# VH-VL binders against q9nrl2r1430to1533, part 260

Target 1, 104 residues: q9nrl2r1430to1533
Amino acid sequence: GGVHELSAFEQLVVELVRHDDSWPFLKLVSKIQVPDYYDIIKKPIALNIIREKVNKCEYKLASEFIDDIELMFSNCFEYNPRNTSEAKAGTRLQAFFHIQAQKL
Key: E = the ipSAE of ESMFold2; O = the ipSAE of OpenDDE; V2 = 0.75 times the mean of E and O plus 0.25 times the DockQ between their complexes.

## First folded at step 18 (VH-VL)

Design cc13 (framework fv_nezutatug; at its last look DockQ between E and O 0.92; V2 from the best seeds 0.81)
Fold by OpenDDE, look of step 18:
Structure cc13 (fold): chain C 104 residues (1-104), chain A 123 residues (1-123), chain B 107 residues (1-107)
Amino acid sequence: as target 1 above (104 residues)
Amino acid sequence: QVQLQESGPGLVKPSQTLSLTCTVSGYSISSGYYWHWIRQHPGKGLEWIGSIHRSGDTDYNPSLKSLVTISADTSKNQFSLKLSSVTAADTAVYYCARTDFEWGSHRFGMDVWGQGTTVTVSS
Amino acid sequence: DIQMTQSPSSVSASVGDRVTITCKASQSIRTYVAWYQQKPGKAPEPLIYDASSLESGVPSRFSGSGSGTDFTLTISSLQPEDFATYYCQQWYSTPYTFGQGTKLEIK
């Protein structure tokens, strides 16, 4: 049911945040550090935002939750070349997410 | 105390494969973020060779002419470097190094280094 | 590849002097910069990580600053043990490139 899914989403977010490769995704990208980021990325998102949405029960379907997580990774790969530290971290974290998401 | 130690033959013939091992003590390689190989040609600067992430993912310097292979053995708490088809240009002091993982911190750098091992490529 | 242009290549200074070494990246690399000290016949030792964070055990006379493309290592008051070669390194993307090095010599 919905309560069980909520708990599952919450747990998955916790696991993502605690992952070694979560550092690019913990908060929204700083406009100061990356001035052109928001000119390119139109739907910025981060784990803290996703966590907040989970806590507010904004995800009614697992697909909605998954879509936000995938958006987060998509943004990373759209902005960051493959050889960047962020993209590398994102690749590993996404792989981890895909494994964990099978449990949803 | 975390210590890294390079080991391997100090002399390699041209066209052969250079093989080095970094033995880590006082720390599990499974706990590290990245494990690196760096070299320094005599009288020259530092050159990054490649790295292996704790997940097993590897990255190599594309400017190297030799084929680079880095692997890790958690059971031995070691990681290794192989350079194939070496030439005199591969003569250098080779270092292994660590990038540690600290949760909540962006520690971009190599905080622990081996003492280095000299490898000479000569016929 | 990202080029790290380090300057000066060499500098002569006296004990007590303020020394500044600069590293310029060929593109913006945020704060993904480390600094190392290498003495003759020894392995490099870490000084700074993430552009401005002092490594454990490093004297407070060392400091790092900068973001984007311009980075600086500063020694506020040079000590005898500080004469060595210094290197910057970027961690923004592979290959992880180093500066050419700065040899700090006794004047």
Scores: ipSAE 0.888, ipTM 0.943, lowest interface PAE 0.4, mean pLDDT 95
Fold by ESMFold2, look of step 18:
Structure cc13 (fold): chain C 104 residues (1-104), chain A 123 residues (1-123), chain B 107 residues (1-107)
Amino acid sequence: as target 1 above (104 residues)
Amino acid sequence: QVQLQESGPGLVKPSQTLSLTCTVSGYSISSGYYWHWIRQHPGKGLEWIGSIHRSGDTDYNPSLKSLVTISADTSKNQFSLKLSSVTAADTAVYYCARTDFEWGSHRFGMDVWGQGTTVTVSS
Amino acid sequence: DIQMTQSPSSVSASVGDRVTITCKASQSIRTYVAWYQQKPGKAPEPLIYDASSLESGVPSRFSGSGSGTDFTLTISSLQPEDFATYYCQQWYSTPYTFGQGTKLEIK
């Protein structure tokens, strides 16, 4: 949508980045640190990439923005078992996202 | 300066519930990332009992199953451990500890520990 | 559960020696390892987080390294206050298990 929708996307991304549990999602996973990640995850994405796409007005619909954020969490849960520190952070950040998304 | 202090009974009878409190001073408990309970059996190593996240989520060692409850009271700046149905095997030094938060980093680890409190389970 | 196996169980060394303690995880845990020092009658004290990051106030003679399954704690020049028991702990997944400890004794 319009200017107000794009501002809402930016505000939501900023709140996600500021959250305590954003640490696994700030940047793409390092292939050096996690060599098999890109063998398993076919559509990698992170908050810095999503924020850049918002800044460049690459999202035409709110659903496209939401899909990228949900893809980010889906990748986390696909790669990481639920008792891992990454998956625990993902679970909490996703819950926070669902609450904040009501402001869209 | 952050300090953690364990308190509770030093002697507990078998089948009772062990109840410990960690009092935090010099730091708000709501500012921490995780708050932990750890124990050390006589002549043995350290065992993680469980943790409470600042959101209220808890994680417990599966070896203790449904025997453990960890809770926080932000108004008293305290968090607590309850371990039900204790036996002599629960005799240990019990520690509370903090994992601090630093945005943008993976600062896992227990950066502040209490002094420890000795709990003996005996008739 | 992830097992953390420390080696050696004990080491006898002299002041000024270089000491290396290893910790092996039963599966890959990235860099999610912390190290602690415990002196007799005292609580553990933090040394290292994230495999290699030095906690505040820890002397520079301590260093950590490793990724995946193999981790080391090194004391470059042993001091009298370093005689203690050392523990690693993994933070990759619950339960957040400790190694069994390495006792560093004066020779």
Scores: ipSAE 0.664, ipTM 0.881, lowest interface PAE 1.1, mean pLDDT 91
ESMFold2 (binder alone), look of step 18: mean pLDDT 90; pTM 0.928

Design cc2 (framework fv_nezutatug; at its last look DockQ between E and O 0.90; V2 from the best seeds 0.79)
Fold by ESMFold2, look of step 18:
Structure cc2 (fold): chain C 104 residues (1-104), chain A 123 residues (1-123), chain B 107 residues (1-107)
Amino acid sequence: as target 1 above (104 residues)
Amino acid sequence: QVQLQESGPGLVKPSQTLSLTCTVSGYSISSGYYWHWIRQHPGKGLEWIGSIHRSGDTDYNPSLKSLVTISADTSKNQFSLKLSSVTAADTAVYYCARTDYEWGSHRFGMDVWGQGTTVTVSS
Amino acid sequence: DIQMTQSPSSVSASVGDRVTITCKASQYIRTYVAWYQQKPGKAPEPLIYDASSLESGVPSRFSGSGSGTDFTLTISSLQPEDFATYYCQQWYSTPYTFGQGTKLEIK
């Protein structure tokens, strides 16, 4: 809670967005481009949505923020086999996230 | 003005290791997204051999998995291919190629290619 | 492995003709297809990425379309420099497989 924690969430989201492997996670997956995605992924989420939630102060606990980020990666690995370009990006971005999350 | 140039032996004896180097000029290999090796057999199509990500992570064609190694040397702005236990079937033109980085894009493709180097495996 | 099947294997055409080349993936690959042009004795050159986006410097007579499993490359009015072999390649998952090629020959 408070101003410092909101700044930390925003800084972490900015670092994730700037990462070169953020491309699969910037916006929600398009149903037009990926018709079966929403049949498989029950709780879709993306960095732009998480960033909006930070801006609107919707996270009351750091654990809620972390849970949304981890959900984002979990969705990626559930939908995408390991040898896909998206899963490879997700693996690298998640590793980066774990390093950055130590700063919370 | 990015240029990729393959170098290495044109002739290799069966059972030996094929070693090729791709020299990159006009661009830092640490700034690229993926660096690839591709080959083209005589009168045939293209085969992806493998890639190295700027982080050092590698991916190899499963048909070559235990035989291939790709590595990078940032200080020389080069990346290399080693293919062990070669046979006549490995005779091909070998290309190196880049996938460039573009923030926020699922832009994949090989946007710059070397001119290719012919490798013959013969006794 | 994802198979990329191109058709036709060859096309004989005249300058000014419209040519369409197809590429079919053995499974859904979204729009993760690139197209290349290769002239004899030279390396492939990029044409299209993400199924329909033109690479820098590629003439507007080239266009790509498709998503899922079915993709096309169209040349709206052939020029003399367009006689080459064309390849598609999928970028959805490793191994990043190419189609077998389509040779475009002068009639």
Scores: ipSAE 0.611, ipTM 0.871, lowest interface PAE 1.4, mean pLDDT 91
Fold by OpenDDE, look of step 18:
Structure cc2 (fold): chain C 104 residues (1-104), chain A 123 residues (1-123), chain B 107 residues (1-107)
Amino acid sequence: as target 1 above (104 residues)
Amino acid sequence: QVQLQESGPGLVKPSQTLSLTCTVSGYSISSGYYWHWIRQHPGKGLEWIGSIHRSGDTDYNPSLKSLVTISADTSKNQFSLKLSSVTAADTAVYYCARTDYEWGSHRFGMDVWGQGTTVTVSS
Amino acid sequence: DIQMTQSPSSVSASVGDRVTITCKASQYIRTYVAWYQQKPGKAPEPLIYDASSLESGVPSRFSGSGSGTDFTLTISSLQPEDFATYYCQQWYSTPYTFGQGTKLEIK
């Protein structure tokens, strides 16, 4: 990946963050609010972490970037039943991501 | 000022379809997060019927015996409710309500309600 | 479905009294609770969101607390206009569910 891919990752993260369904994903899940979250989810990740990795040029391939985003959604669906507000938001945001990721 | 107003027939015969419309003024339905239908049987509590997200995704209360359909028309700034095959159990005051969108917040209560419209199911 | 068990069903109080209404969720729902006030013949009006955040325009005598399964609405000093029916509601998962309601009456 070159400078153009890095810019594309940055832009996509910005779009994800600005999405109205990004609220479950902006930061790591609070252990205070969800005490058992980290007993279940072993690879926690959030958009702020992904953004930091993009800024540090840690993604050399688009597949690496996509893997982290997919991990974020996977964590959400692993922990949250499908009828929860978080899972619903995640479903919509992931659909948006899949459309945007086709441009990478 | 954001206002919601329910409209539709106040009397519906059993087995027919109940149809209501919520007209939103002072605010674009495309800017909201969720749009809800809630009802209240005479002398009873509140029951959530269903919601439609700004994306068009819908959620319905599975405990309702009637088939629920919620749709939105952005061109008219309205969203609608349809309940099929109604019975006397569907007699209630029907409310439409809004969940506003605030980026990064958890303000997912129903902050604006219509005045409600009474629907009676009777032969 | 998540059940919201609200108590008491009714309460009689006087102006100036401290009133507490509780709502217990059948499962852990974080802070995803809202409270509403409904007067006879009127639509519900929002009081609290996210368990403890006061809606705009709501008097400061109203407060909400709780997280997980136990939630509380408190009116620190009851005013004449506060006699109404109150409802809790969860938005953790669909179907969204309300408590049975608490009718606050004049003693």
Scores: ipSAE 0.890, ipTM 0.944, lowest interface PAE 0.4, mean pLDDT 95
ESMFold2 (binder alone), look of step 18: mean pLDDT 90; pTM 0.930

Design cc3 (framework fv_nezutatug; at its last look DockQ between E and O 0.79; V2 from the best seeds 0.77)
Fold by ESMFold2, look of step 18:
Structure cc3 (fold): chain C 104 residues (1-104), chain A 123 residues (1-123), chain B 107 residues (1-107)
Amino acid sequence: as target 1 above (104 residues)
Amino acid sequence: QVQLQESGPGLVKPSQTLSLTCTVSGYSISSGYYWHWIRQHPGKGLEWIGSIHRSGDTDYNPSLKSLVTISADTSKNQFSLKLSSVTAADTAVYYCARTDYEWGSHRFAMDVWGQGTTVTVSS
Amino acid sequence: DIQMTQSPSSVSASVGDRVTITCKASQSIRTYVAWYQQKPGKAPEPLIYDASSLESGVPSRFSGSGSGTDFTLTISSLQPEDFATYYCQQWYSTPYTFGQGTKLEIK
């Protein structure tokens, strides 16, 4: 949407990045460090990519923005077992996101 | 200066509940990322008992068979360990520890530890 | 559970020696390893996080390396204050297990 909606996306992304559970999601997973990641995860996404898309006004609908954020979490839970440090962070950050997304 | 100090009884009888408290000074417990309990058996290595996240979520070592409870009291700036149905195998030095919340930089470590408190389980 | 196997269990060395301690995980844990130093009667102190990053204030003679399953802690020139027990710990998944320790003693 409009100017207010783009500002809201920017604000939400900044809040997500600043959250202490954002560490698994700041950048795309390294294929060098995690060689099989891209064999399992077909639509990789991360906060830096989403932030770039907001800055370039690439989201036409709020639902498109929300879908990318939810894809980020879905990828985390698909790749990582629930007892891993990354999945625990994902669970908490997703809960925070759901609260903030009610304001969009 | 952040300091952690364990407190509680040094002697506990078998089948009783071991209760320990970690008092945090110079830092708000609500600001920390994780708060941990670790123990060290005589002449042996370290065992992670469990942790509490600043949100109240807990993680426990499954080897303790759901005998463990960790809780926090932000008004007293303390967090606590309860270990039920203790045996002689629970004799150890018990430590509390922190993982700081600059954790977003992948700084997983226990960066501040208490001095440790010795707990003996004996009839 | 992920087992962390340290070797050697003990090492005897002289001041100035280069010492290497290894830690092997029972499965891949990326770089999610911390190293600790523990002196007798004291709590452990952190040395290294994320396999290779030095904690603030740790002397530069300490270094860490590795990824996946094989990790090392190296002391490039042993000092008298380095005689202690060293532990690795994995942070990949709960329970956050420690290695059994490596005791570093003076020859």
Scores: ipSAE 0.624, ipTM 0.875, lowest interface PAE 1.4, mean pLDDT 91
Fold by OpenDDE, look of step 18:
Structure cc3 (fold): chain C 104 residues (1-104), chain A 123 residues (1-123), chain B 107 residues (1-107)
Amino acid sequence: as target 1 above (104 residues)
Amino acid sequence: QVQLQESGPGLVKPSQTLSLTCTVSGYSISSGYYWHWIRQHPGKGLEWIGSIHRSGDTDYNPSLKSLVTISADTSKNQFSLKLSSVTAADTAVYYCARTDYEWGSHRFAMDVWGQGTTVTVSS
Amino acid sequence: DIQMTQSPSSVSASVGDRVTITCKASQSIRTYVAWYQQKPGKAPEPLIYDASSLESGVPSRFSGSGSGTDFTLTISSLQPEDFATYYCQQWYSTPYTFGQGTKLEIK
């Protein structure tokens, strides 16, 4: 780790986490609550994981960062029907992300 | 103290549009997560009509025969309900309610309700 | 739509009694359940959120449990002010649906 000025990726992750529709995405889905989740979703990801990758400077390109965020949303929409609370939150959060990502 | 108050005509003729307004005081509707309309037919249970998210996104109960429209006016700190082409089946007590925002939690409940307003559909 | 089957429809009990109300969802809804209390001529008031979390200001004699499809509201020791109608509700998906209600009457 270490203390450094927030990068554009770090700032965007912070904004995503602070968004009121971030609750489905803060951590990986619980296998206890959703037993079949990992049978369906093969590349699970969450904002805490993405944040860790950012902190470790694992993203060399903005496209790599964006791909992980989009994967997070695609997982949500793959598993959750459109009318679920998670999918609705995801739809709004993704729209917010797309606006913010234009700054990258 | 957060308060919700329903207002609108208590009597509506069949085929007309039912219009109600929920006035919120002591709390900004822009700070809430969801704002809801619920109704209760005489002697019956609760039925969710629809909701509007703070972003403006709306969800409606598809089982309702009437066309539902929910909107919000942040300048007036109000949100409204419109039911088109009402029938006697739309006679009920109508409630507005709030789901508060709590970051990172699944605190999804209607925690504050209006006192309700009775709407009768009759010719 | 997700159906919430609530039971019993009515129950008679005495002050001090332990009362249990059940709600069964037509499909798994995780813990996305709320419970409400409604007294005659009044609006519903929240009791439980997220299946087992007690709403602020609600007496500790009220408790909620369950996950998946089966949920329970329990009043450990019934008080006079607890005679009312209770409703479960799911927040998993729209349309949001309520149970039929349970009228708790004094014996």
Scores: ipSAE 0.896, ipTM 0.947, lowest interface PAE 0.4, mean pLDDT 95
ESMFold2 (binder alone), look of step 18: mean pLDDT 91; pTM 0.937

Design cc4 (framework fv_nezutatug; at its last look DockQ between E and O 0.78; V2 from the best seeds 0.77)
Fold by OpenDDE, look of step 18:
Structure cc4 (fold): chain C 104 residues (1-104), chain A 123 residues (1-123), chain B 107 residues (1-107)
Amino acid sequence: as target 1 above (104 residues)
Amino acid sequence: QVQLQESGPGLVKPSQTLSLTCTVSGYSISSGYYWHWIRQHPGKGLEWIGSIHRSGDTDYNPSLKSLVTISADTSKNQFSLKLSSVTAADTAVYYCARTDYEWGEHRFAMDVWGQGTTVTVSS
Amino acid sequence: DIQMTQSPSSVSASVGDRVTITCKASQSIRTYVAWYQQKPGKAPEPLIYDASSLESGVPSRFSGSGSGTDFTLTISSLQPEDFATYYCQQWYSTPYTFGQGTKLEIK
């Protein structure tokens, strides 16, 4: 941990958060709004959690960071049917991520 | 202030293609979240036709018998609707509308509408 | 497709009355519901977004509530300008669907 310059991971998380399709991913899914979510999704994750891990320097490899981001999208597509607003947002955000991740 | 205006032929013959354009003023279409086409048959309710996201992704109502195509032209600040092989069932008032994006808030609504344009399908 | 069953189809009321319109979704749609008001010969105008958030410029006598499958639009004290047709709409999944509409008429 500690204070450090904005890393490539940090920058990418910032860009993901600022993306207009980030709304399903900003924080963990509410159990109140989606009561069965955590019965289905066993490894929940969100951008705020990933950002915290980046800030704590928990990612030693780019592949680890990418795995968490992909898990986030995988969770979305596992739970949400393709035609839902969340899945659509996820599809677009993931495409954006894949482009940006090539820079890592 | 944001304004939307529909334009296109008010009369279309059966089997032809209905083409409409929505011109947006006071706001860039590249700044919006979704741009929609909605229609209302005389004396009936509202029917969603389709939408285009600012990225270019489109969604269409599968219940429509006509082939739907929605496109956007950022250079003209317009987006368009095409319905192929129209029939009398496609006679309606056609509206274009916007869903804006506000970061941090779920504002899923069509917050700005055009005044609507009447399209009649008749031989 | 998600069906939005709106009720009643029509209602007659007087100025000052409390009016309630309901919308039932065929499946859970969380809070992804908007309400619109449409006057004759005019385009719909938004009233509520995200089931319970009042659109900017909309009078406070309008309110929305609900989550899951059951949603309600309430006008606490009906004003003359409120006589119109109201529609609910879901944003949970495509195709986006509207309720059948509720025509609010003067008694």
Scores: ipSAE 0.894, ipTM 0.947, lowest interface PAE 0.4, mean pLDDT 95
Fold by ESMFold2, look of step 18:
Structure cc4 (fold): chain C 104 residues (1-104), chain A 123 residues (1-123), chain B 107 residues (1-107)
Amino acid sequence: as target 1 above (104 residues)
Amino acid sequence: QVQLQESGPGLVKPSQTLSLTCTVSGYSISSGYYWHWIRQHPGKGLEWIGSIHRSGDTDYNPSLKSLVTISADTSKNQFSLKLSSVTAADTAVYYCARTDYEWGEHRFAMDVWGQGTTVTVSS
Amino acid sequence: DIQMTQSPSSVSASVGDRVTITCKASQSIRTYVAWYQQKPGKAPEPLIYDASSLESGVPSRFSGSGSGTDFTLTISSLQPEDFATYYCQQWYSTPYTFGQGTKLEIK
């Protein structure tokens, strides 16, 4: 539960960031470029925010960390139709995440 | 320098399958992000046919969905187009193209194109 | 399908002129637009990606701008080699549609 899980969360976030389909998820969606995003997505989150939460030890359980990552993907699929470049990247990155999460 | 070269028959009869191959030189196809097929009808604009992602996932123009197959052969550094049940409407110049990858940014362009190959569908 | 409508369909201009070509998407596509130049008998060549980023080797007289639905390609001082057909293409969603083209001719 403690130090080893926090190191595993950091390692997994680094692997997600390095993945070639991370580009939609690195930081929050711009309200200027996508004005209606925050009207539709109630709990916005991105990899930079998740990494900050790991650094601040805000995740007490692996399930809490996994829930934030899955929320990130769920937001993507809720806002973006499946034929968009964003959703295609999300599908591939989520598949990668599911493989890596088995290692937690 | 990366180069793309289309190859295949220039004349195809109606109802047959059009088969084209794009040979990539100077670059490994496993390093590209997407590989595309595009066509241009005589005196008309460009139509995206479909793409294959480096993972093997494919996307096809819905207007051609059941007729199109795109595949890659990394050992030959090639990717291919098959278009079944062709008609005269499939007469066009066919191009293959690449979308490059840069980490942290999706590069949204076909940055390298083949020369194009003319395909005529005629009885 | 996202329609990309270019304007004008053709333009006649002189060397040294400033030319602006527009591309309008049928829905918001963020900045996911590329621009291409095609000369007769040749494949298209990339000019711009992501609405405003110049491809390597493209002269600085070419510029792109826009986001959402409205995009422009500008040639600040037309050169003889710029007489060609220009296409925009959206990358927001499949099918990755092209505009119908804008033919730029010598006046």
Scores: ipSAE 0.642, ipTM 0.878, lowest interface PAE 1.2, mean pLDDT 91
ESMFold2 (binder alone), look of step 18: mean pLDDT 90; pTM 0.935

